VHH binders against DNA primase DnaG (dnaG). Designs and how they scored, part 6

Target 1, 371 residues: DNA primase DnaG (dnaG), of Nanoarchaeum equitans (q74mb1)
Amino acid sequence: MAKFAPVQYKYIIKAEFEIDGIVDREDIIGAIFGQTEGLLGMELDLRELQKQGKLGRIEVEYKRVGNKTIGTITIPTSLKAVETSLIAAAIETVDRVGPAKARFRVKEIVDVRSSKREYIRNRAKELFVQLLSKTAPDIEELRRELEEAYYSKQLIEYGEEKLPAGPLVEKSDEIILVEGRADVVNLVKHGILNVLGMNGINIPKSVVELSKRKKVTLFIDGDRGGELVLRNLLAAGADIDYVAVAPPGREVEELTNKEILKALKSKIPLEQYIKNLRISINNDENKEKYKELLSKVFDTKKAIVFDEQFNIIDEKPLEEIDKLPSAYGIAIDKILDNETYAKIKGKYQLILALDSNVNAQERVITLKDIQ

## First folded at step 18 (VHH)

Design w1 (from v4 with E102Q)
Fold by ESMFold2, fold request of step 24:
Structure w1 (fold): chain B 371 residues (1-371), chain A 121 residues (1-121)
Amino acid sequence: as target 1 above (371 residues)
Amino acid sequence: QVQLVESGGGLVQPGGSLRLSCAASGFTFSSYYMNWVRQPPGKGLEWVSDIDRSGGDTTYADSVEGRFTIIRDNDKKMVYLQMTSLKTEDTAVYYCAKDRWQYGTFYFDHEGQGTQVTVSS
């Protein structure tokens, strides 16, 4: 009954350290993992490599010399020379262990499986391949991964409005547009670097201008607040290409990494989202109230305004529609046109009409929508 | 050069099953999430499923969850999509794609010709 070793190691990284304080083994190991986290990207993350068996147990030998801790670490790895060298370099960036300042220096990288003669022959072949290439693709891929790690969790300010943004919003051909700062922070935290935030319902001019130059995916909350953001953007003249939606009842600012990536991968064209939204009105809990209010104004040549409980607050002839107070909603005995909308814009959250010829920023429900 | 070759499509009845295959070459396959995307008739590309580097974590579009299973074999550089309980809405050309993000934006790029899945009658 033969057993298999989990991994055959190829290299052993040996590093020396000097720490200005008295620390224990777990402090040293914790500093190595903690201070290299995110530095080399996910493919060369030390915790992940150890879980995969590609990085062995970190062995620490140390002694106390006065008030300092001095010693060596030994890290076996099954990785190739380039990746091993990157890990070794990352370890040299560790500059603290607990409260104490630390210095790490790689002493050597031991090739476990090569004799000196075999090493010279194999290394010469490897160097010769590098000489034939203008580019080292595996190094470039790792460099890109390292750059992504350094850009993560960085916010910048965009435009005269000083909008919250990820660091790469100008460089990207496509951007992710979100409602506010908390959304931007969450997305940047999770590696979405071409993100731009707004001031909630206030649509910045810089956002409208950018939307005409770049492809825009609007990433909205899974509730009525997200629908309002879209309507306000369209009313302001923004050019939105796709919509990504958080799960029902969830906000973009609270999503996990997996939820963010799934939502972004599941984005749909704006036209399809609008079509889906019209279909969903039929399931609205308040649809009978909409029908009742529309029935009350039908063929009266009047408009009525109502509160959030759908109680009528005031009513006037359509000719006096501009004299009605602001309220939760308004119902009108008319097809909503540009002239009428200009008189009621911004005064209501919900407009009930016989039909609509305009794309209003407010939610509009018509007789056709609630049949 | 990245190369992805899809196969296994065909004509099936509603409720039927198919298994799609994708052979990959020209990149470090085990370093990428892999995806299936599809293009229904008259529509743009839509994402179907992904699978992480090891094959242990999978994610599915809501429209296919519970019916489709994505699997990978890193040694053979293959990705599979096991499809069951097929519906007419699943009719599309199916493509596999490596994860491609630019600054956090996912792109619906494909490299192969795809494989046609038709669910009818």
Scores: ipSAE 0.456, ipTM 0.850, lowest interface PAE 2.6, mean pLDDT 81
Fold by OpenDDE, fold request of step 24:
Structure w1 (fold): chain B 371 residues (1-371), chain A 121 residues (1-121)
Amino acid sequence: as target 1 above (371 residues)
Amino acid sequence: QVQLVESGGGLVQPGGSLRLSCAASGFTFSSYYMNWVRQPPGKGLEWVSDIDRSGGDTTYADSVEGRFTIIRDNDKKMVYLQMTSLKTEDTAVYYCAKDRWQYGTFYFDHEGQGTQVTVSS
């Protein structure tokens, strides 16, 4: 249940501050009272208002950063909007805390009642959907449609990273994980509300954590880029249960409703997806090139790096693998282990090895894959 | 109680054809999308095809597209799957299922025992 400010308060003033000195909470509060005294008359004196119960306690959160003190203040009020605004403005005139120069800025004035109304509205929708489920259990399709209608098709922010997500990402036991915001927007538009998007190339901590407690369907584009995303997720320690794939050459962000539903219905277990990938390697037009390169390094205790045309650029003994330049790919006469991988991570897009004991972010092809 | 009874399976050679039937009862048939799903040996459940409430819109998994046809009869509360050009990979227990939607997730609730389809030379 959302915690609301006490019912007696109508507004909450939220401000941030920066002080060019090391000060404590009492200093900050003292400065606010002291420097606002008399500015707005006796009727709007902060101390008097507190005595009257029209102004709540000033909450201060702060941290020290170098020689500065930065933080936020929160002030609840039962005053009218105009009076609250005046007080907020007065707070911004505070320019010193003790001997130190200070800057206060009001971030927002929150209407407590509006927040409650929003909560009530959302909760009512939820309860209504639940009621429908109980009263008409035999009308599954209609229930689905109604459910989608009552949930906001607006994106929410999820986690500390403020990831784009559908509104049901926390409520659902299973989530759909997509690569980016555009994908989330498209899926939410089409009524997929248990979706989470990743921002950037790094796997967010929140995604990894969420994957541990929910079933995750990774929904990827119909290209090779999707495979890379999967590898990155697995390398980051995320638990992926299923994989859904857009049609060949299509991006998740551009799919129609029908295409989305088909893709999701066609999801396959992660293990099966990986197996399929291996099979696809067997049919890869470059399979013979992979074999050739691996054959060249086999029983040589060397590593060979090659370009996109599979021309050899350089070769070194395995002991000097770290001295090899970055290139499209590397072939190594070794089972890829954590130690070796640490030396070559991020330098190549393709790794050819005898076998692999690591979850590499790069595409790894082994002897088993090309048999 | 919801009942879905599948029939029509059997042994067939590659390239052959089969027609599966599903008799539905215990729910408002015309209010649901109907699906065929299958479980190959040693594998999980996979979606095969669906048909909308009216029968006017159908969707197929890529693996069966062009070979399978799903049809429904709302008056008889029947769903059919016409299978042609059968492959060994089509060997599975086939189930008729209605969609269950919960918080953005699809579930395929099959209540029947399924019907065995075996494609072998």
Scores: ipSAE 0.753, ipTM 0.926, lowest interface PAE 0.7, mean pLDDT 86
Fold by ESMFold2, fold request of step 24:
Structure w1 (fold): chain B 371 residues (1-371), chain A 121 residues (1-121)
Amino acid sequence: as target 1 above (371 residues)
Amino acid sequence: QVQLVESGGGLVQPGGSLRLSCAASGFTFSSYYMNWVRQPPGKGLEWVSDIDRSGGDTTYADSVEGRFTIIRDNDKKMVYLQMTSLKTEDTAVYYCAKDRWQYGTFYFDHEGQGTQVTVSS
C-alpha cells in the first residue's frame, strides 16, 4: 500500500503577544501548553492534539524591546472550525510566561483554502470572551453554541412568520418540515438543505399554504411531542405526504448524520403512519378501558374522572367540568377545545375525548385513535 | 442503460430463510450506495436496507434489523439480501435500487421487476 494522503491543515491560528520580561522561545511554548492544560478537556488538549498530528508545530517569532518580549505565534490545525476557535480563544487566556506577566491576542484564524472565512474567527472569539466574564460553561455547551452560530448563517427566513429554513426550500419540489429552529440547524449542518422549521405546536399559515404546493415530509421527534405536531398540522389543514421519525427517545436536533439519513430513508406515507398509530393504540394494554370510558360518556353531555385502575371517581355535567377533582384521567363527551382545556389543564395525565382541536400538554386519546 | 435484475424470491414458511440477489449493469456499480426496498401487497414502497460503496457500512430499517443482512460484491456487481426469521409482514416484492437524493429527499427509484417473497403457512 502507498502512503496515506498527507494530513491537510484546515486553519492557521495567528496570535500576537506582549510579555513584561525577557523570555526565550521555549518559555513561551511551555506557557501555552501549561496554561491551557485541562482547560478544554482531554479531547482538545494541545499536547494530545499535537501528538495525534491534528495540531502543527507552534512557530514563534519574537524580539526584545527594552524589558519586554513582543512577537507572534502561528499554529496550524486540521481540526474543524469549532474546535480551532475554542483553541484560539483558550490561547488568549494565557497571562504569564515564567515569572512575567503576558498578554496574548488572537489576530486571526486563516482558512487555508480562503482568507475570507473571518466570520467564524470573530464569532467564536465573541462568544468565548462573553462567557469567560461569568462562569466557564461546559465544553460541550461551548461547542454547541459555536456550531449554532456558524450554521445559522446558512439559514434563510421563509414567509411572513420569518420561519427558519434551509436555502433550497423554495427551489425544491419537496421539503422536509421540522418542529423548530434547532432541528433546521442540525439538518443543514448535515447537508439537508430543503428543510423548513415551525413554531413547534403552533402551525404557521405559510406552512399550510406551502404544503398545498409541495410534497412534504414531516420529520418529527421519536416521542409523544412528535405525534402532537402531526395532529396539529392535520387539524390546520396541512397536506402532509410522508412522515419520518427520529429513533425512540431521540430528538431531530441531536441526530447524527447516519441517524438522519436512516430516518429520511424510512419515511412512511401519511396514511400508513396513521394506520400504524391505530395499530399501536390497539396493542395498548388499556385500549379496552379507553373504549369503555368513552362509550360511557358518549352522548351523555357529561365528564367522568377516573383513577390509575380506570375506576370512576366522579361524574358531572360538562357545564360543571371545572368542579371535578384532579385525578389520573378524564373522559369528556365533547371535542376538546381551548375553553374546555383551560378548565382542566394540569389536573389530569390522560384526556379521553371525542376529538381534539388543541395541543394539550397531557396525553389525549380520541375516538379516531381507538377505532 | 441502468439495469437491476432481482432474483431469489419464493414461498417460505414463517421463521424460514431466503437469500435475494441483484445483478447490476449499465452504470459504475462501485460508485453508488445500494438499497433494498420492498412493496407489500396493496401498499407503497418501503426502504429495507442500504450498503455503502465498499460494503463496510450497512443500515437497516427497524423492522428487519437483526434478521436481514445486506452484502455486496463489487467485482461481480452483485447485491444480496440474506433474510432469516421471516415473518408474514415480510411478504412483498423486493427491489434493488441505487441511491438517489434531491437535496434532502430520498427517492425510491427502482429499475427492475423485483422478486416476490411470500411468507405463509
Scores: ipSAE 0.416, ipTM 0.838, lowest interface PAE 2.8, mean pLDDT 83

Design w1 (from v4 with E102Q)
Fold by OpenDDE, look of step 21:
Structure w1 (fold): chain B 371 residues (1-371), chain A 121 residues (1-121)
Amino acid sequence: as target 1 above (371 residues)
Amino acid sequence: QVQLVESGGGLVQPGGSLRLSCAASGFTFSSYYMNWVRQPPGKGLEWVSDIDRSGGDTTYADSVEGRFTIIRDNDKKMVYLQMTSLKTEDTAVYYCAKDRWQYGTFYFDHEGQGTQVTVSS
């Protein structure tokens, strides 16, 4: 809820100060009144204005930092803009608090009425859209147009992590999850307002929590990077319901309106997407490399870790699998079970195994997958 | 009440053609994008094609692009789907759906029973 100043005030003067000494609130306030006295005439004397109710209480927030006192002052006023400005300027002339040198700087004068008007405008729009949703459910296209018109296409910050998001992320029962801010910007630009972006490689807690409450469509680029994103999300415990994919070689941030709509209409259930991925593995150019690695572990009875180029980095007996370093991938001559998975979880992007008895969140390729 | 009635489905051999029809009533037909969606056996609903209000702009799923054609007749309140070069994977119940867009989410309001399309040798 927008903190509005009391209705009786029109403007709020906000200033910052730094004092080269340790002083208290009363000292600060006293200095302001004392040093501004007579500067602007009797009509604009701060004490007199307070008596008249034209100036509110001076609020002072401060902290001590070493031998200095720093903080802010807030002064509400019902005066005209010009008078308010004069008072603000006068405050900046305060250069001493007690025996200490002081510096005051006005940061802004807030027009309370303007803020209220803005609030009213925005709230009215919101209420109107809500009303339309209830009263005219059959006018879907019109509703959409109005929603787009009334809701700001401005990004908001979501969660403790201040993630980039569309304004309707919390309001919508379904959300679109994208990789980054640029994607959010593009989608919001095209009227997708229930979008949430992730910052970086780490999956934010807020995303995981939100995914438990809402249906989530993961919208990924038309490249192999999307698989990694999905894996990370699932590993983090996020609930993904659908996957939408940009055209091959295209990034979500670059898509046209038509492409976005097509992609979203073409969203597929997560299970189907995973199934498709498995099929694609069969046609993977690296299929022979997978076979080779699995053959090697079969012959040696050792676990092998490898890099992105499928060069072997290290190998150890299966009993020492926990001692293997993190790498792009691992190949093991074992049916992947929960115990083994627990040991290697999070260390590898690719797991090659004979078979799997676990619902692995990581990319697992088995002999069956590469037949 | 919104009504959508699909017809034209049947059994066809791979490579064959079929034309589906949808009769719409109960809403301002020309004010909405229309869609064809389908539900393959054991799978969820998947979008096939849409057509804008005027019929001048069409979009297709990648799986049917170049093979299917969607058209509409606003005077008759009809939507059609011409299917050619049919494949076994096209086997599904086909539905005509009114476009519902809400905050970035597409909903396909289909009230009909759909029409069965079976592609089999």
Scores: ipSAE 0.741, ipTM 0.926, lowest interface PAE 0.7, mean pLDDT 86
Fold by OpenDDE, fold request of step 24:
Formats: structure tokens, C-alpha cells, sequence
Structure w1 (fold): chain B 371 residues (1-371), chain A 121 residues (1-121)
């Protein structure tokens, strides 16, 4: 239940302060009254206003941090907006508390009435949905419509990273994870409100944390880029439960409502997705080419680079792997480790290795994959 | 009480056909999208197909597209799944389910025991 200020007050001044000394509540309050006295005339004297009931009690919350006192001030007022603003501004002029230097900053002036109205509005919607659910339990479509109406289709920011998200990302037990903001926008537009988008190449900490407490469906594009995203997520320690995939060649951001729903309905468990990927590799038309290339490097302690047609371009000893040119792919007579990967990262689209101990961004095919 | 009773399953050879039926009761049938879902052995629940309220719009999983046809009869409160060109991979317990939407997530509520479809040579 939203803590509402008493009905008698119209506004709440919220301010923060930092004091270069150890002071108590009385000192702080005294400073506010003392230093604002006379600044705005007698009519806006804080003490007088309190006596008149136009200004409420100054609430001070503070903590001691080292030799400093930091905290917040809350002042309710029944004054007009202009008068309230003047008082707020006056509070910011307080620069000492006792002998200590002080800094006050007004964070916001809250309109209590507006807050209440908002609360009423939201609560009314909620109650309406509940009522409908009770009176017409068999009308799923209506319930959905009401739910969509109740929850704003506005994007929110999630976490410290300010990730784009649907408004129900926290409320829902299950979330849909997508690659970017554009995806979020599209999904929210179509009524998917439990969506979270990732920004950038790095997996945000908030995503990893959220994945530990919610069921996560990763919704990826219908291209190979989605696989990379999944790998990165798993490498970062995220718990993914399901994978949904856009139609081949399609991006999540461009999908129609029907396509979105189909994709989400068609979600598969992560394990199954991984298995399918492996099967796909096994059925790859280029499987024999992979075998051939790996066979060529096997027990040679060499690396071979090749083009898109799987023609060998160059070869070097593993010790000189960093001297090999960029190409479509590389085959190495080694288990791909972090050291080796660091030398070839970003140079190739395909890496053929005996095995892999790294989370590569590139497509990696190992001997196990082609058996 | 919501009741969904599936029938029509059986043993069929690859390439064969089978028609599943679902009888619905205990809810306003025409107010819901109807779905067929299946659970293969050792796997999780898989969505197969849905049909809108009027029966005019259908959607299929990629794995069954072109082979399966979903139909509904709102007067009889029935939903059907015509399966053709059956594959061994289609072996599963099939369930009829109505859509449930909650906080942006789709759930398939199936109440019945399902009907076993086995495709084997």
C-alpha cells in the first residue's frame, strides 16, 4: 500500500543532505529553521507555517558515514505549488549545520493528489480485471484485453544497466529475453509485456541475476547470430530454460503478431535446442569437408586456414598461428584453449578444432561434433 | 468443470494418417483458441497447432506444417487434428488444450489424459 501523506497536505518536499560533521536530528532541523528564517518574509516562515498547520513535521532520516552525516528530509505542505517551490528552494540555501558545512538538495516535490489519483486509477483497473475474472471466467480474450489495458505498453528501464523491458518483467514468473531494444519495442507493441532486452555484446549482470529466479525464454533471430547470443548467455552463467526462434532469415524486431505468437508457442527446452544444434551439425552438408580439413591437420601440430569453399589458403605451425591471415575458417590440431583463442579471435567465422574449452563467439566444430 | 477428452490415437505406420478428436465441455468453447500439443517420450510438451475462435485462422508448428490440419466445430464443441504423412517423430501423447494468457506468457491447459499416437513400422 502506497504510503500516502495525510490528506491535509498537497505537496511533499523531498531533499537530500550531506553534512561534513556528526550532527543529530535536532541540529539539522534547527539549521533549516534558522537559516531560512526571514528569507521569504514572515508569511513563509517555516515555524509560522507549522503553527498554522500549513507545514507538517520535518522528517529527517540520516546515517553516519565516517565523519559525515548523510540523509534525507521530507516536508509535507498544504501550501500552493508556488509557495512550496519557494520553501524548497530556501531549504537548498542551508549551508551549515552547527559548525559543519552542509549541502542540501531538493530531489523532488511530490504532488500528493496526483499520486493518489494515479493510485486510484491503477487500483481501479486492477479491481476491474479481478471483477471480470470472477464474473466471466470463461472469457479469456476479454481477460487478456483487460490485462493489456491495465498494464501500460510503455517500455521501462530495468536494472542498473537501464535495460529496455516490458512493464511486467518483474511481476511475471517467466520472462522473454531478447537481444535488443528494437525487439523489446516490437514485442511490447504486440502485447508481450514480460520481455527484457539486452544492450550490447556483454551480458548484463542484472540479466544473469534475473535468470536465476525466473524462467527464461530466449527469443532469438532466425539466423546464426542467435546461437552466439545463447552461448554468451550461458558462458555468463545465465539460466536459460527455453529457446524461441524467429522464422528463418527474420529478425525478432520485424515479426508480426502471428509470427511472434507462433515462435513463442513453439519454444523448446534449452537442452533440446542444443541437441538439435548438434544434430544439425551432424547433418551439415559440409560435414565431410570438416572431416577432411581436420584430418589434414591431425597430428601435424599445424593450423590451416581456408576460404568459404574450403580451399586451403595457408598453413602454419601452431606456434605461429598468430601469423596466419584472416579467412573464412581455421582448422587447428589442438584443443581450443583460451590462449589459442586469444590469438585467433575475430579473424575467422569458423573454427575447426579437436575439442574446445572456450566459449568462442565464432562457430566451433570439434571432432565430437562430426562423429 | 473444464473437460477436454481426447480420442483417435493409435498405432500407425510411417506415411499413414490419423484423425484425433477432442470433446470440450465446461467452458465457453467459442471464446477460446484451441490447441493441440504433444509430449514425445522423454521430452517436454510441444505445441503442435492452434485454431482461432471462429476456425478461420490456423497456425502450425514447423515440424507439422503441411501435414497436419486443425479444425473446430463450435456447435459440437469439438476440435480435430487430421494428421497425414505421419513420421516416427510424431510419436507422442497428444492433448487438446485451451489457451491461457497470463502476464504475457502462454500456457496450455490440458485436462485430459491425452491420446497416444505411435508411428512405427
Amino acid sequence: as target 1 above (371 residues)
Amino acid sequence: QVQLVESGGGLVQPGGSLRLSCAASGFTFSSYYMNWVRQPPGKGLEWVSDIDRSGGDTTYADSVEGRFTIIRDNDKKMVYLQMTSLKTEDTAVYYCAKDRWQYGTFYFDHEGQGTQVTVSS
Scores: ipSAE 0.765, ipTM 0.930, lowest interface PAE 0.7, mean pLDDT 86
Fold by OpenDDE, last read:
Structure w1 (fold): chain B 371 residues (1-371), chain A 121 residues (1-121)
Amino acid sequence: as target 1 above (371 residues)
Amino acid sequence: QVQLVESGGGLVQPGGSLRLSCAASGFTFSSYYMNWVRQPPGKGLEWVSDIDRSGGDTTYADSVEGRFTIIRDNDKKMVYLQMTSLKTEDTAVYYCAKDRWQYGTFYFDHEGQGTQVTVSS
């Protein structure tokens, strides 16, 4: 559908539906017309309104999921707000499509004029900034200030998950990815307008998709929590290009402008960051314990489970790795692969292996890491 | 046209010192933050240091903090990088770059060929 409804329309009704059966577009549309007929009187009959040009074409998008049909409907209207609302409410009363039970829910009624005005405003700002960039190349600081002034208070929602974001996250070829809304607020306040927040523990699909088409700098706190975030992102299939890190013990949400700029200027490629993490492991006070445990399993074709004090509590052949109990950590005499990981995922906080071909959520230490 | 010409590079021993210079022309020098960036062999571009428009505020990468000093002369349109306590990992081609800010992202615009710094025993 076009981004904007025709000028003649004032509102757009957006609804979602779920049907307990396999139906087609015509069935859905027919049900809407049929079941709303007479509910609101002749003046608000949908068919009559369409004939009069007061109601636009009903657009239906749907997919089949198992034995169900799920999708959305979009209906443009030139009616007044009250009439539009009544029609929207009537649509929600549709409870069957053919012989199948159906559920309709109105998500929103969009004011087309408001939407257009917003678009014009934002586009004008963008064009103005671009013009300044072209006509006054020697006023970089002023351009920056003006850009910040226009966008600094305008967080947007991005994707189906309604993630907090800077206003230019979609337009920019490069984005800054942060952990949460507070981080987004702080960065936008300081003129970082291509920022996206993940807003939760689960990695949103929209983030993964976006990472495939844009360069992504992950900006994390100066603590160990950042490592976990990175692991989760990679496990979810996100493409991260760079990592920026807040000063030690600092959170992204509390950083000053100078600190933000320094951190971003100091961004490093993902590969280098991972390498640095490995180096940090080499300096870990428990390095010798890791070596000892790996040495014990080396060339034994066994897995050893251990507690937080690195005491061995159980051991099994690798073929029986799924029979081992949950504990603090596990050491395995193999390269960690997807098959093995699937058997031990979520059972341990620490995994010691010869090597790893898996983006595990847990901390993984390999022979290479402790050399 | 924007011109940035770097000089002062060379071969030095670990622990040694070197001073780099950058001559700028073709733009309003005092309107830009100036940066030093470097490219180590086989690696990407790495930011080293920046200095604000007036020269009153400087920032350094953690790897060079306390060892390097950035200075600018707006009258002469020059930027300098004093390097001390040089390490082998400082080996790189060094570039002078001005800031470019666009849509919440900054870029380093360097136009010069850079100057080679090699730290080796």
Scores: ipSAE 0.755, ipTM 0.927, lowest interface PAE 0.7, mean pLDDT 86

